# VHH binders against Uncharacterized protein C6orf62 (C6orf62), part 1

Scores and structures below are computed, not measured.

Target 1, 229 residues: Uncharacterized protein C6orf62 (C6orf62), of Homo sapiens (Human) (q9gzu0)
Amino acid sequence: MGDPNSRKKQALNRLRAQLRKKKESLADQFDFKMYIAFVFKEKKKKSALFEVSEVIPVMTNNYEENILKGVRDSSYSLESSLELLQKDVVQLHAPRYQSMRRDVIGCTQEMDFILWPRNDIEKIVCLLFSRWKESDEPFRPVQAKFEFHHGDYEKQFLHVLSRKDKTGIVVNNPNQSVFLFIDRQHLQTPKNKATIFKLCSICLYLPQEQLTHWAVGTIEDHLRPYMPE
Structure headers, positions and changes below count from the first letter of each chain, unless a header shows other numbers; antibody chains are not in Kabat numbers.
F, E and O are the ipSAE of ESMFold2-Fast, ESMFold2 and OpenDDE, as the mean of both directions, binder to target and target to binder. V2 is 0.75 times the mean of E and O plus 0.25 times the DockQ between their complexes.
Where letters were taken out, [cut] stands.
The coordinates of atoms that the task and the answers printed are left out; those that the model quotes come from them. Centres of patches stay.

## First folded at step 4 (VHH)

Design a01 (from q10 with S103D; framework vhh_6qgx_2)
Fold by ESMFold2-Fast, scan of step 4:
Structure a01 (fold): chain B 229 residues (1-229), chain A 124 residues (1-124)
Amino acid sequence: as target 1 above (229 residues)
Amino acid sequence: QVQLVESGGGLVQAGGSLRLSCAASGRTFSSYVMAWFRRAPGKEREFVAAISWSGGITFYTDSVKGRFTISRDHAKNTVSLQMNSLRPEDTAVYYCAAGETYDYLFGSDSYEYWGQGTRVTVSA
């Protein structure tokens, strides 16, 4: 047998490989369109606007690079909804889950998102939940997990928005929050309770110690109805 | 239950292109990961490409990455493999496979349903 240091390193490498495999398995379940958005205030207007970019979820150590490679530009102007979000954002001390529904001609869009205060985030863990309604059930949750690390946030977030005209936009502002949306009209979620149960079971196998304490309570409360007793 | 039928195999010259299709039947189609495997004469079956149940996540073996594209059409219940820049070493019987793979593996044991295969021959 090798020395204690060699054995410990070998055990850690094996555990890391198993965790990576489970993350890769989890990524296969998040096959849906995701959007990242920022709420900002125009200096000469009291209205809010946000920009939304499509993001491909990838469960790797290269989250930043993979997100940037998968970005597509899109923008929404939701002035009334943003007024409500601005009111909530100013008072946020911890992330909160919210849903938004909008009716457009020929389509109803449902978006699920989590609100983050930007000024207290050195590391964030994003756990997103999608809901859809079927005739015999109130909703079926689907979730995605990401980890974002503090570093060059302004460059990362400005690039993700994919807009060429960013005149007057201040991305690095303590009063701005980050949102991730799931656009349900583009989702193809499994319609089987066994599948939902498996998704929740897989998430329970990820180490909770990698989550920030403020996120864990919100996630557990939201998932509790779907967890095995 | 899912049944799979492949089509599109044939003879093509090196550097050419070919498109394989797999038609899936059954009400559970939208719950399945779909994959292509191949078996060259005298060789074991190997993984080629896979696509998630909604089509947003794809995986490729290194030897075909950048040359092959897997895609899915839910309206037609089909999965397709577009093969470009074909090489003689791509000569094989190609199989379509489907499975519920929550612990995603590239092995054939990850897939519950298989087609009968379609032959692709690439001439020098």
Scores: ipSAE 0.000, ipTM 0.110, lowest interface PAE 17.4, mean pLDDT 48

Design a03 (from q10 with T101I; framework vhh_6qgx_2)
Fold by ESMFold2-Fast, scan of step 4:
Structure a03 (fold): chain B 229 residues (1-229), chain A 124 residues (1-124)
Amino acid sequence: as target 1 above (229 residues)
Amino acid sequence: QVQLVESGGGLVQAGGSLRLSCAASGRTFSSYVMAWFRRAPGKEREFVAAISWSGGITFYTDSVKGRFTISRDHAKNTVSLQMNSLRPEDTAVYYCAAGEIYSYLFGSDSYEYWGQGTRVTVSA
């Protein structure tokens, strides 16, 4: 007997205390898998799906609750996530920035994004999945899902970059949202008559106060087949 | 209001089998970890087996591994414990419990709902 919310809080505090004793984080209890999906405006084009090869979360208490909530809460769109996963899967190369400290990830001007000359992207979807370590359970969606529609793409990234003195993208969102990090220069109008777009790396960055940073995958070779001519 | 009710206990000879069942009423436990605990005469309550909310992860105490199998049926709101190759030391009152997703990592205090128990006696 007792209050369900009080008991949930007590059980979570017990988990935290036990993990601290073992010098483990809640993240150490889970395997993570992350995908970035590009959904095209043309119905005949398959979505391009990219698996991030390495995911390194550094968590706060809020993030811990979001992981547990994602595992329990079936209200997140499992069907739409599975639809994206059934399309072409492209494994990202080892992260270019895997040797960088997490506190500098997303703050470098070396980070780029892939731009399509024809603006044929409908939306970008970032999907995070988790499961208990050493289990053969299927991965389940975490509530850290973000859908970004092309209509607001340039304005959103330029606005976010301006808040950090051009050193990176931060999300002014107190919850679990994740965003793509993009170099500002790639969002500017090209000066050349022949538009040249550079293949690039993508970084997912969360606000520092949430202490969640993610490894960045290099997608240069993997995105060549999906770029329009 | 909310109840877990065990059934299937009884007297059985060593080497025999029993199947325990736990039926939940008053609410659905689709998001809960379900577990079996037992208490032998004169001893503390001990963990036997647990099954995750999805049914895909199971945990067993070493003394029952390979002999006991826990399973659940979300549609019927039930959890079962198949006990094979029973030994006299398995004699105990068996309790069904329901708890939060992480409850299987922690002791009996982590479980919110408990049944009244069903008695299992294994004779030599």
Scores: ipSAE 0.000, ipTM 0.101, lowest interface PAE 20.2, mean pLDDT 53

Design a05 (from q10 with V33Y; framework vhh_6qgx_2)
Fold by ESMFold2-Fast, scan of step 4:
Structure a05 (fold): chain B 229 residues (1-229), chain A 124 residues (1-124)
Amino acid sequence: as target 1 above (229 residues)
Amino acid sequence: QVQLVESGGGLVQAGGSLRLSCAASGRTFSSYYMAWFRRAPGKEREFVAAISWSGGITFYTDSVKGRFTISRDHAKNTVSLQMNSLRPEDTAVYYCAAGETYSYLFGSDSYEYWGQGTRVTVSA
């Protein structure tokens, strides 16, 4: 029969073995490693337990070139923002931004694996990109709640932001919604517009001067319920 | 509401091949895994194979690895299981299942939508 925890360990070990074989067959296409996060569902989907493991190889290609050296005037600020984010995420820096690069340049809107911070890095803002089906999605902040319950993990919140008319929050693809996974402690620090502009610049891969006052106001309004007054 | 309908089951001799198909109707599965499970007479339901609907990443149980291939067709809204080099121990009712990407792929409890099953019998 087996118990649920034993079955989870067995499933992870089988997945690792399969992915190791993929890595061996695609060795020439990989230049870094990635972490796998699995969310295990409890009865009635009340909460989820997750594990993180560094076993999945990632196919390297020209994704970084398209983001960092694209035709956008913000390429320097994108490189700088990625470097700052990389320093903050420590052990997850390469998997985190590689996943985002794949999404930005036309990979499928969902990933089979989600890369989440562990307790030792949970205070870091997590940025994910997702593309909408429609090409003309209006600028519309949406609250989405995604819970992680494992004894070592804090509750995470998902904020969905999108672009409109280049007068609001600008993203690399106008059909893209930006998902922010934000640690509550990180939200406690910004008290003025300069600080929130800096946070938004880092999270959205945009120079601060490209964020409009309206876009910043929208982000502030959306994040305010999660801030300690 | 989503419905899954399996087809392609039947009787085959050991060493033979069968192709199972699962047709999905209703809504699209952009954030889903599609999976095949089987239940042999007198046994529990077990995982066979899974594929991410949008990404096409595949997973197999060790006993079918190298013999079975799972695939999807977005245009026809179907997932298929090509079963080669069939063995008597592959005899079972095969079920198509669908569930979200944040689930435990190898557990039946992780899948919300199920087909009614199609019977596969492999004779010696």
Scores: ipSAE 0.000, ipTM 0.103, lowest interface PAE 18.3, mean pLDDT 48

Design a06 (from q10 with V33I S103D; framework vhh_6qgx_2)
Fold by ESMFold2-Fast, scan of step 4:
Structure a06 (fold): chain B 229 residues (1-229), chain A 124 residues (1-124)
Amino acid sequence: as target 1 above (229 residues)
Amino acid sequence: QVQLVESGGGLVQAGGSLRLSCAASGRTFSSYIMAWFRRAPGKEREFVAAISWSGGITFYTDSVKGRFTISRDHAKNTVSLQMNSLRPEDTAVYYCAAGETYDYLFGSDSYEYWGQGTRVTVSA
């Protein structure tokens, strides 16, 4: 029995390294377009399903302006939430997202503010990847369903991963967990699994402290629920 | 009764310009994603461009990027496609479409309402 925290950090680092190798091997097959989705939650609700109001491409020359316009036009945007969200969004740069397409480890610290929900404004931001160019077939823009829960985050994460009909990503903070649900019907149904693989890599961009409550199994165990049977 | 009506098609020489318009009647489409698709003779419908309900986000197929511009006017309940630097390969019937979801912007099945189309012919 050694230090549990040190062992968890080592296990997560091993998983990140293995996923990075697989991601790099697929990089030449796809040119990815990245999207940002915004969801807001009311403070008094313990759990609810919310729909993404808009999906914003981040790889364009004017991505920052497009994101700000999308947030202002969103039916979920509140005045106070908009001010704080604009601050977070303005700090995003295209070069950071380009590096994410190849090296998840190099981008982990730069992505924590976009994936972490804020208790003070009850918001969440998630990133979605799409294949681009060669097939000209995008990852379907998603009506994402978010569930906000309190309590045992690791148990909640494992529950989401056990579902056959949905692809789920857990984004958490000390006071709540958020489950991002992407129905299988919203994904492209080609024979390759690259799109689902890229979505599974997003959770590794969170700060390591937040991942201590998540499953750290093998790559196969981590990705299995997201892969077609 | 909901109807989308396209206009602005015609015959132009390569390098020319056309502006297509889509007018909606029977319902306001301010909450809908609006798109343009085209169909060349003997081919299936192909995605051209789309614009979000807010007008803040636009999408284009690679072959028209930098040449075509999609826009919308909520007050007039219209969507427009400005087509510049036209090429013979742009010859097709152009269709206006409207849908409520972002499930698959580039797929025709994602759109609930369709117009009858307007013909665009680009000569060499």
Scores: ipSAE 0.000, ipTM 0.119, lowest interface PAE 16.8, mean pLDDT 48

Design a07 (from q10 with S31D S103E; framework vhh_6qgx_2)
Fold by ESMFold2-Fast, scan of step 4:
Structure a07 (fold): chain B 229 residues (1-229), chain A 124 residues (1-124)
Amino acid sequence: as target 1 above (229 residues)
Amino acid sequence: QVQLVESGGGLVQAGGSLRLSCAASGRTFSDYVMAWFRRAPGKEREFVAAISWSGGITFYTDSVKGRFTISRDHAKNTVSLQMNSLRPEDTAVYYCAAGETYEYLFGSDSYEYWGQGTRVTVSA
């Protein structure tokens, strides 16, 4: 039981304890290397490949303070914040190539990589996303060529694209391009940056123990026809 | 205030599938955590699944992980529970719930608004 004010205070204390544990564990957890590449619709030799020499935990003071402030102000749900903090967010080196004008999914600089462990973590989902400047224009529907197991995901995806003010995460059909959209009040991205994310590379769904080896080999083999000679 | 109306219950054979729906009405639907609870014959009410405000974060009790999927449709103001690979032990009355707090998702005390329940029977 307890009153609402007492509950919120206890919840914030629990969240702060979780943040301390998370920050301490991240440096030991992510010590792998990956190669991430961008594939364009046409078979052009201008695809971008960047090497991830190491995985850098994205757990900055600004990130933590934004989450805590959101909980205090009731802008974020406590459980969403707790679940987010149980996931490992990593930052990758920015890609050197800019997106093509005809691509339905664009890439830009300052890519972030989200690694989503699930408890004992037989499988993880890796998302790669790029940051875009916010637009005042309404979103136009994107004709995606990837499949979803759940029709609801594709419906939600197209619905989100039709709104100026609504974003969400759509992850399905591993190893395919995906879209990441962000709700300004609900999101797993700090509120201080009003940005739109578009994904222009591969969504990975891999056991953590095999992530580095599988990702390097599979991505390079898949993209070899598009790479400079 | 939030009002919850459930649908989709029924009789299904083991190994089958069923989809429960919960229609929510009220001005603050998008601000609530939504959850499903169940009460099996002779047992107490237990947590099944929950979904965050945005729909991006989900929680499941261990016995249904990989079989059940909770989802949210903002356009229709509904929360759904897709139940696959049903087992006789899934037989229960299923309840939709909405709560303002995220402190403890697994306890019924965390939820202020409840549906009337929909009965699910899984035959062997």
Scores: ipSAE 0.000, ipTM 0.089, lowest interface PAE 22.3, mean pLDDT 49

Design a08 (from q10 with G56D S103D; framework vhh_6qgx_2)
Fold by ESMFold2-Fast, scan of step 4:
Structure a08 (fold): chain B 229 residues (1-229), chain A 124 residues (1-124)
Amino acid sequence: as target 1 above (229 residues)
Amino acid sequence: QVQLVESGGGLVQAGGSLRLSCAASGRTFSSYVMAWFRRAPGKEREFVAAISWSGDITFYTDSVKGRFTISRDHAKNTVSLQMNSLRPEDTAVYYCAAGETYDYLFGSDSYEYWGQGTRVTVSA
């Protein structure tokens, strides 16, 4: 015995479990790890911190990822930016919005998520940086690099660095760097997927090996002009 | 190589409008992000607005959203800033900037080419 609402909830829970298992199997193939805790944070003030809400790991090597409830900047509200992102996911589900996405490149239809094209990532980063820039923090971003691997769509990401010291010296500190890897779910195929994944969040996917190479490789070549010695 | 020349600045009363234009010479802009920055008396340059290389994505600082509109014309190699409902705090020298990489859009260091600026004065 059960009511129609109870049976519907059980069906949605089964679908969610199946979707999660599928995403975990994909993660095993790509060796990615979602790193929610790898977020920008001021050393002396803990108010300008971004956290990601209710994301489901797509590319994760284990179960250590924390699921956070919201994107928040304690100095300035990132709620409007998160609301825009959430509305954008709902609008992406709408057929008219899907037809407007002519600039999507390098997507695979075998994945539950569409990797964001550069323009979409830029918009989200600008919303986040707009709020962060308004924060009463003693530092500001010096450089944001968008890495775009045309033959490797799983590694589309953005790295941001901040100046901590006077004279424009960039503090090369992984704890103060933000790696944004933005996935958006294909919501058009089954509407029940949109129901269980109605929340949109910024996902931080951080391959541990690639983080090490990123931190000491590609990014340093672009930072030299900002590191007066 | 690329030279940026701003125009359209002037004196206007609060609530008025101005249209700034930036003309590029020496090469085409088709792969460049174009932006407007401003510098108020005694302050550093701050971001105002930017437009993607395609012209489809625009970015604004919160204080000008709904009042300013950035646009570009690839055929004319120009970028424009329509400024409506001007306020005294909008008084500044406005600079056109161009960069071909997506570095930090709000940072002046992200832009390789700069104009000399056009002065906007909004009277209380």
Scores: ipSAE 0.000, ipTM 0.120, lowest interface PAE 16.4, mean pLDDT 48

Design a10 (from q10 with Y102F S103D; framework vhh_6qgx_2)
Fold by ESMFold2-Fast, scan of step 4:
Parts: C-alpha cells; structure tokens; sequence
Structure a10 (fold): chain B 229 residues (1-229), chain A 124 residues (1-124)
C-alpha cells in the first residue's frame, strides 16, 4: 500500500529496527560521556517542604535562564554557569541530601535536569533542562526541538516530555520540557552531526510513548545512581 | 474541514523575487512537516523545500539552494517560501503540503494534505 499512514508505519518500524540493532543509548552515540545532575527550579515553593538546613543554593539558581541568554545573545558565560552548577551537583549527590533529593525527585514537573560531559580534555558542553510551562500554553507531547548551532543552520531547541518511572517520578507531565544544548564546534564532527540527525528522525517519527521511552529513558537510566532507596 | 491555501504567485522577470505563502485552516499543522513542491508543464511534481515541525531543520533541492528560503510561523499557522534570483526553469505551479514524517521527504505521496497550487511564471 502506498498511502501516507502505511508509509508512516514503515518509517516507524525502520527506526525501531535501527535502534534495536545499535544497542546504544543516544548519549553513548556522542563523542563524549554524559554527567547527570538535577536542579530544582520554580517558585521556591519546595523550600517550604524542606528544613532550612536542607535548602541548597542550587534551588535559587536559574541555570536555564542564564544559559539560554548566553546561547541566544552571548551575554552570559556558559562555562561560569556550568562551574557553579557542578559545585551544586556535588551537594545533591552527597548522602546528607538523601531526604531532600527524594522530595525534589517527587516533584518532577518542577525539576531541572542537567546532563553535561565529563570530558575535561575538551570544552564540550551538553545541557538538558527541564522547563515547566503554564497550563494554558500550547503543548505538543511528542514534538522535539533541538538547541544547537550547526554550520549554516539556525539555533534549535530540544525539548522533550517528562514521564513517570518506577519510583513514582512523573516525567510525562504536559507542563514540562527538557532542553538540550550542545556546543556548536562539536556538532560539526561527522559523528555528532549523525547523532543529531538520528535524534531528529526519532523525535519526528516515533509514537508519543516510544518517543518518551527512547528520548528520556537515557536520562532516567543515568539519574538512577542519584535516587535515594 | 482541513485546507491548505497558497498565495503569492505571479509573473516575474528572470532575476526577480516572489514570496509564496501557505495558510492552514480547519486544523493546526505546527506538528507537521511542511513542504513545497512544484510541477512544471509536462512534468511530475518535484520536491522544492521542506521544514520540520520544530521549524529548526530545513531541506532544499540542489537547484534552489542559496536562492530559496522556507520558513514557518506557528502563531499564524503559515509556511512561506521566499524565492530569489528566479530563473525561467523555476516556472511551475507551486504546492504546499503537510505530512507527519521526514522519511520519503522528497516523495509527494508521503504528504497527507495538499493545497490547490499557485502559479509562478518567470519570463526570460
């Protein structure tokens, strides 16, 4: 059959077969390894749920806004923002914050997720943010936008739905997005260009549940070492 | 209830420019891949340009690269094709199309919704 729905199913099956054959996460397909952190953002209402001794500076920092401004107009230093975030991530990982991390993880729609490369040989940055949207804002659950600079291409934003995992974390909330930023110089390598094209193919063709599984599953897998038992 | 309507076609001399517009009604196409195809007299529909549903990724056929620019406005539910440095061989009826996949991007059969076309004539 040659109708559009038939061709769409063919495209989806082709993409699924390619993903099965690779046996690699999308993060593993970049020229660098990923480092994961999450940052609570939004309205500071969460500070009311913690003892004052459990409040960490990362909850007051607006990494998404500062980094987005730096990407858009070069007015903020991405490297400086990452240095501050890296210091705060150490505190989130520390055992003293187990109860706080549990409470933050329980409020997925207000979480900020940060993934960045652990490769200190290269100044590669890859940032994924979780952004909460107003309920009245138009939202497309399976749409992905890629934020990167790529040769002659304009800036693009990657944002993906959150979904619920086995720990009770909801990561499929329609009011949440995850943003990915990748340093332009590293997008110009053939491997990174191919990986970005693969992300575009996946995000455009997979059904909603599959898109969330393939795009966000790697975040959940990498985030698990930071979850309290 | 679903309709794509092209506008902006006309007569232009070689080296001139035209901007085509495609307005979507009855349904929002911001989640669709949008494309422009053209059909020259006596020929099949051929791919011209496409833009992803995010608006961040564009594709062009080799003969129009550097001369044509595709763009979209999600708020207005429109897609535009800016055509510069027009040539007589660009003479065709131009069609706006919407589809849900990048696979078969160049194949007209891959698109679910089509406009009626707008005529572009480029004189020598």
Amino acid sequence: as target 1 above (229 residues)
Amino acid sequence: QVQLVESGGGLVQAGGSLRLSCAASGRTFSSYVMAWFRRAPGKEREFVAAISWSGGITFYTDSVKGRFTISRDHAKNTVSLQMNSLRPEDTAVYYCAAGETFDYLFGSDSYEYWGQGTRVTVSA
Scores: ipSAE 0.000, ipTM 0.096, lowest interface PAE 18.6, mean pLDDT 49

Design a11 (from q10 with L105F F106Y; framework vhh_6qgx_2)
Fold by ESMFold2-Fast, scan of step 4:
Structure a11 (fold): chain B 229 residues (1-229), chain A 124 residues (1-124)
Amino acid sequence: as target 1 above (229 residues)
Amino acid sequence: QVQLVESGGGLVQAGGSLRLSCAASGRTFSSYVMAWFRRAPGKEREFVAAISWSGGITFYTDSVKGRFTISRDHAKNTVSLQMNSLRPEDTAVYYCAAGETYSYFYGSDSYEYWGQGTRVTVSA
């Protein structure tokens, strides 16, 4: 209660619980498949096991963070913040949904993720990215470079392994993000970590204290074969 | 060079209205949060309102909710603040700001670009 970091963490947890409670109502309002982010919790076992601890509707990392900050500083109530979230999701996501439907052919992009190991991991936050292409090519080879902000001005990079393909394509809005519902059964019985992350997602391993400080940077598309440098 | 230039300030009587505009040049801010801050004489700069990069989400400080409306026009690269039902305590220099903020959107340190400000005086 007296610690600003503890209050921030509590505010985030309260908002996530409320968003989960309203998931079904928000899905009905979207008039399309619900796109959501997942929060995974690591179990203290010799064989690492992850479980979905929370499911939340998310528009963008920036919007969620700003709403949470408003709640934390007493500038906005939880109910008012949820109303704002509901309005923006309907207005922003409906146009994106229509665009994605027109570009569905070739929009399913699988990516593998390399994540830096963390010794004090409590949760994994996954952000889902979907990008559209403006060509008739069947698949887009991409490289993605993301800056991971880990609290107090610390920066780390996630190296993303893309599908290896020599076919180049032209894209519009390569940096748009969407949040896709993944059936819980896929997450409860994963064959391996990479299989989960093939669903156009990027996952950040965050210590409990840093859960509210994450960001994903710019995505770069390459029109040539992927190179690890 | 990147610049933000405010306009629309002036003298108005309590209960009146003013519309502030902020024109951005040198680049577009379509991926940036845009905000208005104000500073009254002898006081620190305080948050007034902010608008998301899409224009779909807006935030206001409690003292201006229901009276002020923030909006943006991507084609004109501008952000505007419509101020209705003005009060003497709204007297301040108003600043436009832009930033790629992922937290502390109400904090001035979260914004990279700032205008020089436009003066608003509300008389009783």
Scores: ipSAE 0.000, ipTM 0.117, lowest interface PAE 18.1, mean pLDDT 48

Design a13 (from q10 with I57R; framework vhh_6qgx_2)
Fold by ESMFold2-Fast, scan of step 4:
Structure a13 (fold): chain B 229 residues (1-229), chain A 124 residues (1-124)
Amino acid sequence: as target 1 above (229 residues)
Amino acid sequence: QVQLVESGGGLVQAGGSLRLSCAASGRTFSSYVMAWFRRAPGKEREFVAAISWSGGRTFYTDSVKGRFTISRDHAKNTVSLQMNSLRPEDTAVYYCAAGETYSYLFGSDSYEYWGQGTRVTVSA
């Protein structure tokens, strides 16, 4: 009755073709080409990446398997890229992502952080280092921004959030995919699969009770000057 | 679980006042941050005002500071927006929204529950 892997490949190729057409439609509106990436949370420790970009290829033996795994793990249909995107966009909350929300699959803004709660004891505070460093090596985030792993998480995190030049995403449902939408300029630097996973999977893990205590009083006080009033 | 119903919209002349109300139903109303957003024709939703779950903290967009006041009544499960010194630029559909304590800090996508909206028209 046919090869299941061949059928999965055909479904993925159809999804890619649909995403390319949508990307081209957005490019016509905004006079540029866009990168579209889907980051799927694969179990507690992993992320899988599905991406469509003319700047890619991502050349690895496991690329297709990881994309298919990511799509299946997210419980999304392979039938319609639009339905897939609409499901996830409803769960995304993005500071300073206002103008691109009407075009559910694209934006030109870099993301510096991602906030999401977990269903268990830990909260995740992710700092997404969207800036590519010019180098001959895979993307390496600024180590100072990982001081959250070793220091005063509250003050360092608030410093990043309080800056008007910083953007990020708040995810209310940790079981949903996270969409990363990156302008092609950020993809002109040489990259590989490992670099992309590092960019999309940078996280700080905090105990649920610690982050809740921190958020309830501290965010309201410290972010007030930077919030819309 | 939470349902929001706005009321109090209407037509008013520039310099006038309106009071919008949002009635919330559900078990967890007192746990939510409440906010008002508005959408003018052909534009995206914009933040107007928010009030913390305790009612002790309020936030406003710069264009309405000193003119609008947000308040909440836990006994009535109601959030209100008192709009004074109205301008033609305030013409919009006004929406009530509810979200988690920190979610309102990040714009309209941070709110889980939304009302259907109430229309405000300010004539010159």
Scores: ipSAE 0.000, ipTM 0.094, lowest interface PAE 20.1, mean pLDDT 48

Design a14 (from q10 with S54E I57L; framework vhh_6qgx_2)
Fold by ESMFold2-Fast, scan of step 4:
Structure a14 (fold): chain B 229 residues (1-229), chain A 124 residues (1-124)
Amino acid sequence: as target 1 above (229 residues)
Amino acid sequence: QVQLVESGGGLVQAGGSLRLSCAASGRTFSSYVMAWFRRAPGKEREFVAAISWEGGLTFYTDSVKGRFTISRDHAKNTVSLQMNSLRPEDTAVYYCAAGETYSYLFGSDSYEYWGQGTRVTVSA
C-alpha cells in the first residue's frame, strides 16, 4: 500500500485526465462558432465598442485549479468534484481589450462574464455573433478597432450598432447586468436554442431557469440605453 | 433590499451543540450556492461549509468534517449549519453568504451577498 500523499497525487492525476477529456468533448457539443465584442457603459452614459474576436469555450486553468485545490485540501470528495464536472461548468477564453479613446491588444486572458472586475465601467454589454460550424451563412465577424476621437466616437459607434440586419437575444439578469446579443436566425430552431442556452448557462454559471427569461430585438434597440447622449 | 440574517449563535461548553440559521429576505436565493464562513478574533475570514442550490452537493473544511452538517430549506428560503462536538477553536463570528458560482467555493470573492454575522463562543 502507498502513502497518503501518493494516493492523493494519483487521484489528482485521474481528475486532470477527466478534465482534459471533458474539455475536448465540450467543443464538439457546439454546432456554431461564436464571436464577442465588448461594449462598456461609462457613468456619463458614454459607450465604446471593442474589437470583435472568436471565443472558444474551454475549461480554464483557474476552474481546474480550484477543483484540484479543493481535493488537495480535502475540502472536496472525488464524488463532489465529479458532480461539478457533470454540470459542464466552463469559462470563455477570449482576448481582453480596454478602450475609451483607444484599444489595447495583444492580451489573451481567461474571462468570466459574471466576475468582470471593472469598477470604472457601470455595465458591460457582450455582443456574441454566432453561426453554424457548417453554415453557409455569409455573416462575417467585424474586426474593428476603435480609437475614439471626440468628433468620431459617436459616428463609429452608431454606424456599427445601426446594422438592422442583426438581431439579438438578451438574457436579463438584474444581478449581473450582462447582455448577450446573437443573430436571431440561430434562435429559431429548438435544437439551436437549447445549445445557445447551454452555452450561456455554462459561461455565466447560471441555472437554466434564469436563462429562460429572454428578450429579442435589434442590436440597436437593446444597446440604445448605453449609447452616447 | 436584499438581506441575509444569521441566528442561533451563543455560548456553549466544549462538546456541546448549536444550530445556526440564515434567513434570506428581499430576494429568493433558490438558484444560489449558500455558504458559511467564520472569523475568529485576530484571524482572517475562513471557509466552513457550502451547499449547492439543489442541496445535492456539500463541502466542508477538514476541521469540521463529521461534526458540522449544512442543510437547506427552499420553502423557507433558509440555510442551516448544525454544529456538533464543538471545540474552543470553533469560537468565531459566523457569516452566511450567497453566490451564483461554483468556481471558487472557498473564497469570499465568489459570494455577492453577506449577513452581518452571529457570534459563537465555546468555553473549555
Scores: ipSAE 0.000, ipTM 0.112, lowest interface PAE 19.7, mean pLDDT 51

